# Designs tried in a protein design chat: VHH binders against 2-(3-amino-3-carboxypropyl)histidine synthase (dph2). Part 10

Target 1, 340 residues: 2-(3-amino-3-carboxypropyl)histidine synthase (dph2), of Methanocaldococcus jannaschii (q57907)
Amino acid sequence: MLFKTIFYQKLQKKVTTLFNLETERVIREIENLNKNNPKVIFQAPEGLKLKVEKEIEKIKQYFKQKNINIEIYLWGNTCFGACDLIDNHVKNLNVDLIIHYGHEKLSYANPEIKTLFIPAYHIFNKDEEEKILNDIKNFIEKHKSGGKKVAIATTIQYKKLLKDFNPSIILGCRGEVKEGDVILFVGTGRFHPLMIAYKYQKEVFIYNPLSKCFDKISEEEINKFIKKRILAISKLLLNKPKKVGVVLSTKKGQCRKRVFDEIIKLLEENDVNYLPILVDNISPDILFYDVDCYIIVACPRIVLDDYILYKKPIYTPEEFKLFLKNSFKYKFDEIKEDDF

## First folded at step 18 (VHH; from t4 with T53E)

Design v5
Fold by ESMFold2, fold request of step 22:
Structure v5 (fold): chain B 340 residues (1-340), chain A 119 residues (1-119)
Amino acid sequence: as target 1 above (340 residues)
Amino acid sequence: DVQLVESGGGLVQAGGSLRLSCAASGFTFSSYAMYWGRQAPGKGREWVSGINEGGYSTAYASSVKGRFTISRDNAKNTLYLQMNNLKPEDTALYYCAREYRQPDWRDYWGQGTQVTVSS
């Protein structure tokens, strides 16, 4: 009975996904500040926060052992993506360094406070790495023998593993892919592969590096998604809005002021009343105004992923433009350099 | 509140069979790819098998291919692993997992169910 109890206690250690949090690099960057009592904020996606909490404990012990004072905070709010820079929230705290996990710097979102980006690459064991790489190599070879060039798209977690395939990295609210005859999306979830398939009008396959399964985006799946959004736009055509809430996010990577101004101009040109609304975090419970619908000028995923949660219809700027054109040729909204 | 609860483990003689179940709750099960992993005492974690959202695409580690079958019943929110022709080296804690997604990176793993194969 004692032996079984000891085994059970050993086996109860939580099994969890391993991500490279680059502890030594973080420590070196803090040391390189060469400052008495530096102030450091750690920021992470919700699912990494408990792992980052443990990292903070390790870093605290490291500096305590060296008799170095350091002021550490964990940013308690959710990090919604690479576009979620907290500079404006903490600029009065004289912060010396922000550690931003799970993302790389975006070209259109420049931090004002020194920021170390830690991609938090997924750590696979050797057997998994070999299988993933071989599965992808075999897929590429099969298509090459049929005269087809495969373009690889992936997300940040797998960038390092897949570097030799020269992948396109899907960044924030933008889905840009290098040219190829077919596209293999290496990652989880079906939204990005679906958007890419529609945008480029090419076959898009999926390789999920966690399940290690191949899949393909079907025309039926694309049509079903597009139909849902076209139906939502059609409600505007049937019941033209008298008043529209226009929501602009203040997050640096989402504050698409040029797009906001374009939408306001279009509303004024079409004699539609509106309420301009500034919000940091967009959620259903803060959009309670007397309007017929909202246009969300932020990351398009807020509309496309979460629209069912809102009491009133929400639309992307591109969807609203389709309403004004009386067009059913759907176009995905994306964040661009020119939007700011 | 996402939960993954494994069951169906136990003691079995070499050559025998077991069917593992993973009951899922707190999320839209049919929207996520799932997989099984295992960990033997004194050894690292090993990926065993995976399955896509719809259940029609599966994958297996070379060590279990031809002997194990992954499946899912999306109406019952349950993931399965049929394990045939079991070997002593299959002895491990078996756990199911739900894939993490952007933007939250939340991973979910069950506590596991013990499989012990006697020689």
Scores: ipSAE 0.830, ipTM 0.950, lowest interface PAE 0.7, mean pLDDT 88
Fold by OpenDDE, last read:
Structure v5 (fold): chain B 340 residues (1-340), chain A 119 residues (1-119)
Amino acid sequence: as target 1 above (340 residues)
Amino acid sequence: DVQLVESGGGLVQAGGSLRLSCAASGFTFSSYAMYWGRQAPGKGREWVSGINEGGYSTAYASSVKGRFTISRDNAKNTLYLQMNNLKPEDTALYYCAREYRQPDWRDYWGQGTQVTVSS
């Protein structure tokens, strides 16, 4: 017990990383396999891969010192979320355990291989923690004094820090927030806050834990985004597509088969020719078919964030539905449990 | 490739001033929040100041509030830190950093510029 504790302490002191990769938890999980020469695969988002590489080195060293053989791999491909599982890809390797970093398990994406999800919580020093928490508390109090209830939303890396606020955790491309008059999104980027603002039609403020700055999603920002997408949809009205590529991702958390079937039905009903396409990872370079546009039945962010990278217009299922219905009331596409 | 290059550090007497710059490249600078951190000898990393994408929202550590000013020029892809009334305790390696986002989790920071404040 003492040797394990000393080793864990030594491992913790050397990690100058921004993220808690829970080395001891990973080791414990591997040990709990009670298997000779266990095969373990590490999967991590692109920005965490190098950090995870260092973790693998530590883990290897630990087991080496214990005279325990372990077979370890780093997954070299994508890890966009807990929707991007690799269990099917590694089935032929007889893997005993997958360590998945940066996400929590999704209810609608179930790995067939034992998978440990490590959320990779951001590590703040005490001063930063205090500042962040105080800033948020002050924000809440300010609004409360004005008779407004603040709902807190955040991403997984800040879940632990914000535990006392009982935040809604934004998982995947789905923005579900608890009830409130105003929403404070605690996190980075503007996609989720913007989506939430439009979805709930409430004021959405932003607190960035890294910069420690407050911001707000403006009506102008929302309108600008919506106008851009409406314009994209309107182009279809001007030039009706003759043939449409319908792209379905095979990723477990993105393989929205019901949505796909719905879209196909709509296309048939409207006498629109289509090409059904199955892919694992969707990228601009793999969509080169003789079609006028693509409907992306996968993560909506592929369209919303990366549409400019594609040579042909790409649309979410909801966007394309607007075209078919001749409607201009924009609706954000979201992955739902019933999509599968 | 994303690059952050800090400059403007040096030796200064207590009460003096320095202006740090961080030149950013390899990404859409105006789309990201930025922040300054520092690391003193034998100490851990410390957050110093942050600024939002548009530059109209700023934040400061209590230790530097009123003395330091963070700013950015998005047209020049440059982040700044004006440091006034410097104190010996401000001695550190100062680095600029970009926020990370999902789904990439790509965090970037520069190599830093040394600031030394003499008594």
Scores: ipSAE 0.926, ipTM 0.977, lowest interface PAE 0.4, mean pLDDT 93
Fold by ESMFold2, look of step 18:
Structure v5 (fold): chain B 340 residues (1-340), chain A 119 residues (1-119)
Amino acid sequence: as target 1 above (340 residues)
Amino acid sequence: DVQLVESGGGLVQAGGSLRLSCAASGFTFSSYAMYWGRQAPGKGREWVSGINEGGYSTAYASSVKGRFTISRDNAKNTLYLQMNNLKPEDTALYYCAREYRQPDWRDYWGQGTQVTVSS
């Protein structure tokens, strides 16, 4: 029994989601370097790494058959987004090209090494595409009949599929949506739709292209989330911190030096002791200092998604400003061009 | 470590019924949308049905609508597919899946359970 079960599992091909890794485009860009023995690094989110490993094998074999030497590396550390540029980490390796999967270039994070961004769009079969597009078209028409304009927001995986709807592309650290009476978020997870609903004071619906289900963000879940963060800020008012850790991420797309300097100035003006901390990757294990709390100058989702994992309270820069002003009108922190 | 284990497949005559189960572990089951897919011999993968986190919103492929019912029990970390009035065309390996999310893009599919419908 156990042997047969294990044996069958080892022999069965693993079913997996298909993403377009644009193999031909990657090969063409490597060839266009016109260099003998070019050095290329492949970078991908954790869930794409095994697929990229296979991609690298295909590309290695292609160039071997053409008798072209090529030096290929897979970046083994986690890639969290387009903000996670590795230029600084590999500058001494004379890298000619970085292949960055799962993202598009950010306007405020410019690579110094030539970088090819491969969005890795989700490949749906034809029946799925037809259902998704029809579901969305019907939603839009229903609201248009009621005099309501629908704005579409989505994430990078679905950008190509949804191109005819002119969608806003939501980034993990930033959520800008075009004007509309209601918003339809096409994607997975509830964080972005919740943030958008609060930010714009609009009805936000969800269409999940994987389950193909509709849903709506409720006022109750918005209120529950906001109250949780206001409570965390209120604890600072009741027990004023004596020493604060101020953490700045060195990742190009998160290194908001202007915001960091502003927070330091505010701490000095209010006679609050502080420890300025530089990190590349922010994690609970590296924040072990003798402080009452941390202000995380990086992607706001680190605070909002992961605060439970930290031994000391963590806050966004906007949340700390609310504490200093004794304000209860919550404001989501976002990364902006002016922050750098 | 995330695991999805399907069960409840088998051989059934046309017109019959089966109930598939998908036992989930290694993640907060109630936080994720789930779906069923299937793959018939010599055919590509086909999306069958989906369900949202809370279990109150469902969707079906036109080929199974009215015959199949997706459901979930978040207290037992289990996804279900009730399959009625089965047809030979429903013969396939059935997989449950958990949605992927950013930033890690990690998707999860079970190993599948075989459903064979004889005429």
Scores: ipSAE 0.822, ipTM 0.946, lowest interface PAE 0.8, mean pLDDT 88
Fold by OpenDDE, fold request of step 22:
Structure v5 (fold): chain B 340 residues (1-340), chain A 119 residues (1-119)
Amino acid sequence: as target 1 above (340 residues)
Amino acid sequence: DVQLVESGGGLVQAGGSLRLSCAASGFTFSSYAMYWGRQAPGKGREWVSGINEGGYSTAYASSVKGRFTISRDNAKNTLYLQMNNLKPEDTALYYCAREYRQPDWRDYWGQGTQVTVSS
């Protein structure tokens, strides 16, 4: 009775990581500290945290094999962007290095602790790369034949792949795109392309490198979005707020103190009472104060994407300014270097 | 929690057809682009087909173009892959995936459904 031991070959599903976490680069950076028992913190977006955890394990093993002691932490809170730096939060821990995944450094957000930014480029196989590049090339040629210049914009994940197209990189909540008659946004989601479309008043096409589908921002989509926000602003005209919460984020890349001060001044000039609120992370559950609405002096996407989640109306600084000026010419709020 | 559950795989003879389904839950399905991938034994992940949020834009790998059709029913939170004229080379674990977005970077894919095409 030959007990065929069904060797369940645990097909270790090599979970092929979608992102290049540049393990070797991280290790080199740690080694370059030339410090005994360096203290390193890893910060990553929510979707990368588990992947980064695995990286930490690899890194620990590497240093263990070399008989080098290292103190490593995974940052357990937010990483919304390069604007969400943790250097101020960990000052008391004498951290030697922060590894920040998923972003590149912003000019207006300077960490006081040495920070290595790992962009976490998407890993495509050769066939996908070829398809994506050819699709984009064909798109460009098609428009060129029609006498139109295509400007390419993308997000950090695809920067490396699209390097030959000299794309504009959308960083943070600011959309800056090079000159063109038509804009092709290469990326996911619709926020950035919509914002860009409105800002530049140009046709914006979308190429999603994951689905490999083309799309376009329609005028209808833009109008729908703008109308919703204008309606929200108009409510303030009908019912002037008596007291306004002014929320300033303490996140380094979002702590727009100059904007905050401007808003406060405007409120005072208009005899609107206000509650200044300082917070690190802005969420619906922390805004429960006896105010009529909130001005969110932070990432504009908090308002634009999540306004429905809040019990009271929330506005970007630009939106609230429209109210004060009795203007209906919508302007997207963007974080600028001069905001700080 | 986001869940993607594939079904419809099985054993089929060359030239046969299968229809895969991916049941999505835990997110606003209609707001996300979706795609199918596959992984053959001993090979890496391969992109198969993609579809935009509204379902009116689709894309296919050259290897499956003309044979496979991706579709979605947003009301049912379901992604489909109609596979016709299957070939032994199509043998793989097929998985559905949701696009990831900033700022969360959450990439989701299902456990997959096995498709085996016999000669």
Scores: ipSAE 0.925, ipTM 0.977, lowest interface PAE 0.4, mean pLDDT 93

Design v5
Fold by ESMFold2, fold request of step 22:
Structure v5 (fold): chain B 340 residues (1-340), chain A 119 residues (1-119)
Amino acid sequence: as target 1 above (340 residues)
Amino acid sequence: DVQLVESGGGLVQAGGSLRLSCAASGFTFSSYAMYWGRQAPGKGREWVSGINEGGYSTAYASSVKGRFTISRDNAKNTLYLQMNNLKPEDTALYYCAREYRQPDWRDYWGQGTQVTVSS
């Protein structure tokens, strides 16, 4: 409950992960608006919101000390990624600037309101940085001695730290990795390295910069995940759907209209009835229609992470295509620029 | 809600041993990497040791390698730090932590347990 959460946070001795919120850069961008009483909205992932609340307090104090009026709002709803642009929600407020934390601008999602993207890079102390960089350098040198080129993949939090390794930056909705004989994923969680290992059919190692442990994605782990999704697809073969909900997200970075149209065409060619649905934020409580299943044309992580929360089975576009082709060669869905 | 509760700290003479525990709840413990940090008075935070989800991969800061052992019991949702041959320099407030992940970026740290090593 919220009261318990607030009480717990007050008792915590301020030990927390430090992220670079680039306070001075944010202040400079607000000043560069050259407007009296500019309107600024701060947007952040759920886990950064309390840190951003404190950031807002600092920025308010800065402008108060300079006797400059500023109108600041915190966007209270969840920010799921760089594709989650709020400009359509706030058109009527004449907002001058949005500060978007935790992400970089996507090439295929252009905000209509001026937006400053602050990546919020993880701040490690000097000893930690040295250990992380040396651990990775030693890993690369070990494999080089064995004749293997190592490609580095990571997430936005570590991009600056790892710049000298020329890393590929893995997005939740799409992952492209530069050429190498083996891949080292620098980050947390096993989903991205699992997806990469399957996609490229290469050895994928993990270096977790928080625990500072090395690990490797196993074939058994890959097979377990893939079998689960293939089982879900196989159920469609046994009980062909009579009516399918086809859900398109209107979020600028997820509105894959070309993929949506392709799915509709395939349903019509196979004489499957459907309900085309437009949704801003996809969640279980808004999908209550009389259909046998849903095809979610949005970020693939909605299906792969959250399918258990939905009342009806949900599938990615790629998974549904596998059903139609009676194919068991699994392919991860990804958002591509050509999808729009 | 995610809770991390450290215990096992106290006053120990130099050369002694302590075993710290971190009881975890509110999440699937076996799915997350965990780590220990510490903070001595007047000093910044120091990463001490980490362990992967399955407990078979570990790492240590050079200042504690060979003296400290991190482990976990996934059946009991508990993280451990066995601390041997303690030195006055090990005096600090020790915290356990769960890794943050995308997309929500939520970090979780315990309140800490005090370890004091006398000469």
Scores: ipSAE 0.818, ipTM 0.948, lowest interface PAE 0.7, mean pLDDT 88
Fold by OpenDDE, look of step 21:
Structure v5 (fold): chain B 340 residues (1-340), chain A 119 residues (1-119)
Amino acid sequence: as target 1 above (340 residues)
Amino acid sequence: DVQLVESGGGLVQAGGSLRLSCAASGFTFSSYAMYWGRQAPGKGREWVSGINEGGYSTAYASSVKGRFTISRDNAKNTLYLQMNNLKPEDTALYYCAREYRQPDWRDYWGQGTQVTVSS
């Protein structure tokens, strides 16, 4: 009886990855380099790193069997999105190829080193796929019968599954949804659907493909979120900052130089002293300067999600603009193509 | 560190009942949707049931609908699965899992608890 339990535990340890890492595609891309001893770097979000490590082992084994030498590295630092490119960091290593997991290429973030983007689509079994698709279809039909058009929004990992619905792909830094009377967000978390709900002022429903549950963004939830940020902004009115840190990320997809320049100009016009700060990764530990607050010219989610972790108040460019304009009509900060 | 620890499994006769628990730690439990999966011997992972953050929305696989009930106690950081009218085909390792989110893509599931239903 004990032997069967151990064998079952060993067989169960084949933790099948939840994500399609497209091993064959990666191998083909490396082969296509047609180079002796190519240097390849693998970059992945934190949650995918261990899975990617296993992929690296497979790939190494493949090339070893073919008597082909390959130099492989796993990128040990951050991968927050397709905005977080590492080409500049590894330029001195003469890297031939970067494999970037979990995202699609951004039009305004161009790596100088050849980069293969692997979306890492979630792998569902057939039963789950059928359930998810049927649930969504039923939702759409229900609303259609009421004379409402449903727009589908999702995140990258579910793009392939939902391809027949022509979904809008939502980013943490940008929420663009196609036209509809009602929006169904297919994904996890509540940030994206909340952002979209506020932006478009439409009903936003949620379908979580993992739990298979439906939900809805309420007005109360939206108001609560906005109220918190408005309160943060209002504090600036009570205590006008004398000196402001303006933080610009050097990440290609976050280095919003035009926005930075605009903010600087506004500060100058309003006689607000400022400290310009350049960083790659923004974190609480690196923002210790003698300023009253920070404007984070990078991913808006740094402010919206992590503001409580910082010793000094942090604001998005849009939030700080509201202060300067003495306006309380909240506007979500989004990264746009023309920000660069 | 995020931890999910399942309990409540065991041997039960067909038609019997079990209640599984999943103790969660290392994250804000009430902020995440949760779900149960199972893996039978020689079979792949199967989704069983899911529940939203607040616990007011639930979903079930067709194979367990009407027999299983998912619930959660956010104050106790615990996920539950009440399993009634168990069948031999329900025999599996049952695991609880937390939804993953961007940007970290961290997926978490427990080690599982064995449920064996005898005929």
Scores: ipSAE 0.926, ipTM 0.976, lowest interface PAE 0.4, mean pLDDT 93
Fold by ESMFold2, last read:
Structure v5 (fold): chain B 340 residues (1-340), chain A 119 residues (1-119)
Amino acid sequence: as target 1 above (340 residues)
Amino acid sequence: DVQLVESGGGLVQAGGSLRLSCAASGFTFSSYAMYWGRQAPGKGREWVSGINEGGYSTAYASSVKGRFTISRDNAKNTLYLQMNNLKPEDTALYYCAREYRQPDWRDYWGQGTQVTVSS
C-alpha cells in the first residue's frame, strides 16, 4: 500500500491555478504581423511568468512546425499592472509586438510599440463556476427582496465569468463603481473593498471566488485604516519636515507629472526643501536619501500597502495636501486622466 | 520562501476519520484566505473547502458538506481539514492553497498529502 501511494504521487503533475492565456489568439496576432523573423516580447506579472514560459514553448513549437522563424523574449522584470509598459526600455531592439498578460489597456497609458493585452481570465471548472454564480445570484436576490439594489465590482481575472452581472472592473488604482444600494466586491484582498466603502459611504460585501466565502467591510476596519493614515499625517504637523523627497514614477500609467508639479509648487510656497526623484520601479531599496519623508507620485497603493517597508515615512500626494490644509477629512489618492 | 506543508494523510477504512494539517510560513498567514483542493489519479482538480482570513466564514463543496470541517489557527499559522465519514470516493491527494492577490498573481499550493480510503 505504501508503494502504491508513492507511485501515484510521482505520477501527479504539480498543481497550479489555471488562467486563460489565449494561445490561439497570440499565435494569430504574431502571424498577422506578416514579417520575416518577427521580434516578440512576452510580459507578465511575477505569478504568471512560469505559466508564460510554458506558453512560449507551445508557441515556439507551433512556428517551428510551420518552418517560420520567430525571435521571442520574456521580459524578466516585474510587471505590476497595465501601467507598466516596457516600450521605452526596448525601443532599440526593433520589437514588432509585445504580449502583455493579466491586464487591459488603460485609456491614459498608450504603448508606442504594438501591444496585445491578454486578460488571463481565471479558469474555474464547471462545478466551481456554478457555485460561484449561484452564490452571487442568491446574494443579489436576497437583497433585492429587501429593497436593495446590488452593484457588482470585480477585477480583471473574473470579468468574463461575471459578465452577466454587468460588473464594474477595478483597474489598479481606480475604484469606480456603478450605482447600487450595496456593493458586492468579487475578488481577493480587502484594499479595494475598503477604499470603495469609504469613497461611496456604502455597505460593501466581499465574495472571494477562490475560498467561496462571503464577508463584509466593517466600519471599525475602515476607521482603523483611516486613523493610521491620519496619525501619520499628524506627525508631519508636529514635526514639520526640513527636506522632502518627491518621487515621480516614469511608468506611463503612473507618471502623474501635473500632480508632481503641484506638489513641488506647494513645497516651494511653504519654504520646504526637497529632492525631486525620478524612478521607474519604486521600492525601499532605492529610496535611501537624506530626507525626512517621501511623497510618492505614482500608484497610491505603493504608499497604502507598503509603507511599513520603507525606512522613512511615505505619503500620497492627497495625504500631503491634507497636511498643508490642516485637514483631517481623509481622501484616498486615485489616478485620474488629468494627472498626466 | 512562502511554503505550505500538508500532513495527516494516510490509509483509512471507509467510515473513518482523518485530520489534515497545513503548516504555513513565509507570509502573514492571518491576512489571507485559504482553501483545500484534491486530485484523484486520472481526474481533474476539485475544490473542496475554503475559509476567510479570520476563520469565521467557511464554504464547502457539495460532495463533502456535512462531513468535512475546515478551520484555522492563526496563532499557529496552521490550516486544518477535519474529514469524517470518509468514502472511497474521497481518495485523493489533498493540498492546501493560499489565494493569489494582485499585483503579482502568485498562487501557492502545497505538494499535498495522500488520503486513501479502503472499502
Scores: ipSAE 0.816, ipTM 0.946, lowest interface PAE 0.7, mean pLDDT 88
Fold by ESMFold2, look of step 21:
Structure v5 (fold): chain B 340 residues (1-340), chain A 119 residues (1-119)
Amino acid sequence: as target 1 above (340 residues)
Amino acid sequence: DVQLVESGGGLVQAGGSLRLSCAASGFTFSSYAMYWGRQAPGKGREWVSGINEGGYSTAYASSVKGRFTISRDNAKNTLYLQMNNLKPEDTALYYCAREYRQPDWRDYWGQGTQVTVSS
């Protein structure tokens, strides 16, 4: 009845996605510090923080039962990716270890404090795993029978599940995909598959492991996205900026100083006034200066995902260069090793 | 705040039908893939059906394929599950879910609506 229905809803544990936080590995790494009263900071993406809070409780209990002193902190600010290293923020706290959830280490962003990266792989039940793997195998076989090799791209949460497909792991600010005639993106959201489709000029299909649906990136979808950014660039041609804010992120994985210097040089060569701005976290609230637009030297996703939140137009460095060249051949901005 | 509210559950005889609804708010509904899960008494969660952003691609667990139909009305921010030829083993608390995305990893599930199939 109505009461029974409401009662069962309230009594059942809140349903949530399970991620492997590798409790045993974290404990072992803390023990391997071989230090009395080590200081450890836990860092996680916003959506994992409550799960990590519970993880911290487990770890505290483990060490309490062993009568081992440990000092644990949770990093309260947002973590956007592997590029979001906090070692500079906490260097004066004598931290012995940082536990960084949801990502793998970037080759070009080296923490100065010992950091353990925990990918936090999505835990699917057995039936779901079987369906996902079979769906992907069938997709690959179907294309193979048509003479086409399928390259698999995915994100960190699914790396372990998809290991036998030798997937390319897409990192938010950088996307490299192995060779194939078509690409299957296994993951959520349409930004990564759209970017890949444009970058490689190949068919990109999507398999969403949560909905278990197949989809395809259409030419119309790509054209709509590119047109939107080209129009934003064209507005600079029509209303040439008198003063530009140039924003450099100080995050180790985003601090592209060489790109920043290049942009400044270009502005000076073109007699455009500018305000150089250093920021840790880029947000609409901190960009309130008297400029006509901003060039965001950081993760390109800030511009491409969030531009509508800003009161002034924001552009990637590549987009601004296209304006200067009066070019209509759009190029996605990416973080590269030579950018630093 | 993201909110998912299921409704339409109830008691039904074997062979009967029910239509579940999931009212969504606090996010751009048409931009996200959605799915249904269920949990029978004393059992773990089971994935039931999924649907893409535009509503034209769907998937079903083998146990419900041919009997259940997932759909969505993006103008009304509502996800549906039409359940036909119900069986006692379909008895469960049914949950609506929105996919998580990078970079925030937030996964959203509703509180669920009870479906009980007798006979």
Scores: ipSAE 0.828, ipTM 0.948, lowest interface PAE 0.7, mean pLDDT 88

